VH-VL binders against RNA-free ribonuclease P. Designs and how they scored, part 11

Target 1, 238 residues: RNA-free ribonuclease P, of Hyperthermus butylicus (a2bn08)
Amino acid sequence: MAEARLQRLLRVYVLDTSALTDTRLRSLLGSGSLDEAVRRFAELIASVRIAYGVEVYMPPTVYEEARRFLLSNGVTVQSFEALAAWITIKPPTRHEIRIPASIVRDYVEEVRARLARGLRVAEEHVRRAFEAGGLYAAETASREARREKLGAIIRGLRERYREATRHGMLDSVEDLDAVLLALEVRGVLVSNDEGVRRFAEALGVISIDPPKFISVLQGLLRHSKTGGVAREEAHSTS

## First folded at step 20 (VH-VL)

Design i1 (from y3 with light chain D52N)
Fold by OpenDDE, last read:
Structure i1 (fold): chain C 238 residues (1-238), chain A 120 residues (1-120), chain B 107 residues (1-107)
Amino acid sequence: as target 1 above (238 residues)
Amino acid sequence: QVQLVESGGTLVQPGGSLRLSCAASGFTFSRYWMTWVRQAPGKGLEWVANINQDGDEKYYVDSVRGRFTISRDNAKNSLFLQMNSLRPEDTAVYFCARGLPEYDYYFDYWGQGTLVTVSS
Amino acid sequence: QSVLTQPPSVSVAPGKTARITCGGNKIEYYSVHWYQQKPGQAPILVVYDDYNRPSGIPERFSGSNSGNTATLTISRVEAGDEADYYCQVWDSSSDHVFGGGTKVTVL
């Protein structure tokens, strides 16, 4: 039973959005474009499924997000469909999955801490705007200059606030679904998000980053080729 | 005039403990964030820890977390840094610096520092 | 985690202009502060919030922050300006971050 569980763990993977959007995937798959990378990825998944029975899952929420992202970034519908054909879309059974209270508590604490950091970012930008107002006074600065400065401050606030409040934690329902699905199917989560991986770990879910995932799949295929050649050589010498 | 005076820096052995103090004067101490910044010999400035007005918020650089404790006594206008499990890499001049009344985005006044040497 | 990069040294002739850079990813989104430190002395705040000067700091000191580079400019450099200069920001993840420092030598 333990061996069967281990074997299953190595054969079942759940992808979050980052698994498909990782910038390193292009280089790993030897592609010049994102479209080509997606096609190659599809082929890789297909190959390992056929050869080893590897199953790749994705929640519907992740699927939609990934679809939107990939299509908006130059991936053709055909390439995307090719990939999707080899991925099992499955929602986690949310109403049946139990999360320990300790994990919820820790999460609440983390959220509180992040919100506090966000507030400080906002306070800093209020102060920054106030001080800038002295330099960019209506009497001394052009309307255009003032507008530009204010715009820059607002852009900074938005970006830094987002970073402060989301850094290192689970911050989307899509990512949550991926973790829950991995838990349910007893699979390995593929993610490059540290917050997601930490949450997964807390739940006892094993996670790997996208490069490792690609490496694992490629490694599987290499071993099958060598085993086949060894068997063919053994049969030819006998 | 704003004054910050550090004290307590001495030679200690690795694994030892030391408590630094900073005496503040010339301003309403209880209104300001306070911070410790250190500088290893011949090296740059490194933030160590800061504390808010009431002492209910404390932050630390990762390398000292669990070993150092920042605290304050507003009645005595004093800032403290309890350093435990000291390491040679903790050798530095430790500066007390004043932050802002509401938060410490920058430090407008600094003490002269106190030297902590950790050596066998 | 915010990393601030400064050149290790800058040399300038008296009366000329020294520029000390502080590089960081999207540093324009941060308020950059600058400190002067002379040998054996405590740091002194010379610029805060990118371009503001504390009371008592000469007008020769100015700051700018754009893109990925903040700059401390010292015009009409004097012998007394020879010091180490540090940039600093507050980051939500790393708290207070200092640059590596720049030694300004007046030739």
Scores: ipSAE 0.375, ipTM 0.737, lowest interface PAE 1.2, mean pLDDT 91
Fold by ESMFold2, fold request of step 22:
Structure i1 (fold): chain C 238 residues (1-238), chain A 120 residues (1-120), chain B 107 residues (1-107)
Amino acid sequence: as target 1 above (238 residues)
Amino acid sequence: QVQLVESGGTLVQPGGSLRLSCAASGFTFSRYWMTWVRQAPGKGLEWVANINQDGDEKYYVDSVRGRFTISRDNAKNSLFLQMNSLRPEDTAVYFCARGLPEYDYYFDYWGQGTLVTVSS
Amino acid sequence: QSVLTQPPSVSVAPGKTARITCGGNKIEYYSVHWYQQKPGQAPILVVYDDYNRPSGIPERFSGSNSGNTATLTISRVEAGDEADYYCQVWDSSSDHVFGGGTKVTVL
């Protein structure tokens, strides 16, 4: 079982949306545009599939999310389809996947705590807005000054709400599907979202970030091109 | 009018236990968040724990979590802090403080404090 | 917001203005509260929600909060204002955070 798991770790990967949308991918793939980066990513995945049988999976929910993002950001349909041709789109078999009850219970408790803290942030900012309204009414401040103050209060509310509730938490079904699929196919999850990766690792799913994923695949191709002669010579001495 | 009176502070050995009480008067105790804040000799203020009106939300500073328990008895207008596994660094004056009815952003009334000394 | 930075001390002549700072990353997103503590006494709330005074606090006490700095200002300082002053916020992860305190000395 250990050997089969290790073999899949070397050859089976599951992508979440961040694996295609990470801002560092253009630089890592030596590309001047996102469209070019997607084409080079497609070539990389195709090459490791052909050379090593590397399998790349994506849930349908993640596929649709990534498609919308990439097409909205200047990726052509042709480039996206070239990438998708080498990715296996497979839903997790949700009804057959088992999750330890303690992990689910801990997640529920974390959500409850985060919702309570978010409400407290919101109530603080309602008070801040009320107090600011009284100040500006008494001073007859300009309409521009009032708008700027309200904008600052809303920005503070949004930032502190995000900190209290969403930072570092798995909070979407798309992210969950990626984790569940990685668990099911015994593959490596590729994500830059720390909350997603933390949840996956609690379930025993190995995860790497997108830059590391690119580095691993590029390394495999370098070994294929450079190590082929040395590999064949070592093989023949058995 | 609003009055908070702490009691129970004394000398205790490391590893010992102690229960602090705070008697409240002059306001509707059951409508307010309540809090314990401590101050080590020569040091600043440190929040310790708070509790909501019904006692079903309780929060603790990391250094006391698992050792201290905050509680309240609304029928007796009383706040409590049960302190177990006491350490020398728990030596401080412990203040009882009143928060707001909505939640405890800040503390408008404080007791005089009760001194807890943890030493052999 | 796990740390609030205050200067350890401020000296001011009677009748002059004392300014006590409280530093924190994006502290303008927080409601800042201020307490006065005289030796051997309980703290007293002197400013809440950045700039409001509780009943009984003289209007010489005022507050402001912008960027990374909140400030307590005591105008026309009196000998009776000599005390330690603490800033405080509520933070969603650290709960109530106090600054280290500033001793105001009236010379």
Scores: ipSAE 0.499, ipTM 0.807, lowest interface PAE 1.9, mean pLDDT 88
Fold by ESMFold2, fold request of step 22:
Structure i1 (fold): chain C 238 residues (1-238), chain A 120 residues (1-120), chain B 107 residues (1-107)
Amino acid sequence: as target 1 above (238 residues)
Amino acid sequence: QVQLVESGGTLVQPGGSLRLSCAASGFTFSRYWMTWVRQAPGKGLEWVANINQDGDEKYYVDSVRGRFTISRDNAKNSLFLQMNSLRPEDTAVYFCARGLPEYDYYFDYWGQGTLVTVSS
Amino acid sequence: QSVLTQPPSVSVAPGKTARITCGGNKIEYYSVHWYQQKPGQAPILVVYDDYNRPSGIPERFSGSNSGNTATLTISRVEAGDEADYYCQVWDSSSDHVFGGGTKVTVL
């Protein structure tokens, strides 16, 4: 029963934004700049589509997020458009996708747990501020010292609240769209985000991280270009 | 005076089960989060589980999740730990500890502990 | 915040000051609590919320927390202060984390 799924594992992929923003991308593509890495990524995707019919999808929401990121980080419009030409931009058919009720129930319980942790962080920091008020009273500390201490407490509250409520959770519509599209097209999700991959796995969607994705595609091209024999030395002489 | 008294620790075989009890007195038990902390022989303290006032929030350290169940009976001022599928690494002195009414951020009163030994 | 680092031991002469450190990344964002445990006995809370003492704990015990280090300070150390000392925080992902403990020896 796994045979048709296994065939799509090698031929259909869905990218989330992390697949294009992973900091290891430049090294894995042997590039000196992000712009060069994007161009080599475009060539890689184009080559595997031609040789094996490998399809790469992206939701419109992820497309716009990735475009903003890449253009803000030194990627030219030309390079981005060259990459985008080989990616199928398609929204998930949200009204027709079915998710098991148990998955929705588990997600609701996770949100509830995170809200509870956030409240506990807030309560802890109320106590910290109260105690600091006694220790940093005007009689024992300058006004600047008191302001700096309060600022540190607030920064600590914000950092720990974010960690308690947001870390490792699927919490954006862009990430959800990538998972839903992968479920719809029965493709492999490419993401480096643990929360996104956990949610995808719960729905039966196979996920891989961006380094593994690049490795798989490069391996396919070695097979295609050499008819199944290793030609790494000959291929690298271009 | 606040007092916590643990009981039920004994020698059990691996894979066995054991139920620990903690009797509380000297405070309004139902107003506080309650906690189990353990200490393996010659080692440091490890938090095991906690439970809120009504028993509808319970948390566990990963190593015992699915095997241990914390519970309380407010009418009897008692805290419990049901320990199933016991492993040799569960060998420890188990302490009952009191948290705060809002959460168990720290533990202001501790029992003297009860020793659980898991060995063939 | 999954690990709190304490020195395994501290030696101090009677009447002097012992300082026991508890290291953690950005531990200044956490409320740090300290426990004293003598051999064969239950822990006793000696400092909570970085620097407060429970009723019955001598003023010789004090705490501080800044940067990546929290410190328990015992002034005018007495022979009866010889014990293991543990720091502890609550962390939203790791839950209650204890340090490995510091044995204080009064020579």
Scores: ipSAE 0.515, ipTM 0.815, lowest interface PAE 1.8, mean pLDDT 88
Fold by ESMFold2, last read:
Structure i1 (fold): chain C 238 residues (1-238), chain A 120 residues (1-120), chain B 107 residues (1-107)
Amino acid sequence: as target 1 above (238 residues)
Amino acid sequence: QVQLVESGGTLVQPGGSLRLSCAASGFTFSRYWMTWVRQAPGKGLEWVANINQDGDEKYYVDSVRGRFTISRDNAKNSLFLQMNSLRPEDTAVYFCARGLPEYDYYFDYWGQGTLVTVSS
Amino acid sequence: QSVLTQPPSVSVAPGKTARITCGGNKIEYYSVHWYQQKPGQAPILVVYDDYNRPSGIPERFSGSNSGNTATLTISRVEAGDEADYYCQVWDSSSDHVFGGGTKVTVL
């Protein structure tokens, strides 16, 4: 029966920062503000903890990052603390966790490939700046116009460099801690970050995005509440 | 006078293999990134693969990764494309093209192309 | 930058100016290159790095790039300019991307 396997996988979750900052959470929790969404999220986590013993973990590094973000974006301390009360804050035991050498090797190759692509973007923009210097001088352009053009080139460089090197890559210690904790506690990682999820899945860590996480928890409570509602209706009609 | 001459294109059955060659002359071949670009009959241009001066950096379009291997022999001024597990959608004229010494951002000289037809 | 959009065709009278567009999201952040290809022939580079002509390309070929559109301009069009024209960029995710091509017809 696959039921026992599914129950094990549904009991332990590890959140990265995106699990609390995903922009879809307000609508998914039927909330008009981020503060209200956080309070409803806290109620959801509390309810599944009480009904099913579902455990939700977070590394301290992720906790501090999420706290800073939420408090800076209109979430009250009271609402944040209500949520945090139901989350177990635990650091991964980094010096005891083992990762297959092939996964580390693949990650190193990915970093090197991205650094090479970033260098290509930078070189392209050096060429673009050189060309702009010739064109703007030849047209008797003002010093202000030349400086504005250089600024635009630098903005383009920054945007293209960021896309080449950072998009879809695990590149922060907070994200790594979430993956390592999920591996350690054999939990499901909750993240909307493509790079974080890809790294986790390469290690055999199951991952879901925050909307799916909300859906799973709501589904668990629906089964419990449906049973209670059905009993109340049947009892009242007799 | 820069010249690139492709050869080796022919009719091949699906699943077959073929090796394309490109002979370079009129420039210092070993100083340049080199590239294969293909064009299916009546269609546009599609980049296939590139290779740096020493052959230790090679990149491929997703549709050929794992099936095609680009290589070069600087002593013979030659570029190669080994094509395995060929599919009908690989049918195209294959062009050899020269990039820049720092990378193949654009292609300043092209060969005449060699036609590869994959059909049963 | 995974797709570059070109009109399928452009008609222009001899002696007039042809303008061939290449659309892409924030293409102004990219160096755009242009190739001419006549039927049965290899492509020839006519403009590189948005604005520059290789040696041997007439000065009536020129390029520009701003916003979401790069443009190849051929002034004083001649019958010999009738060809397909492709734009191309390098993108860190999609690698080398070509536009679909624009057939220039000189009528």
Scores: ipSAE 0.518, ipTM 0.817, lowest interface PAE 1.9, mean pLDDT 88

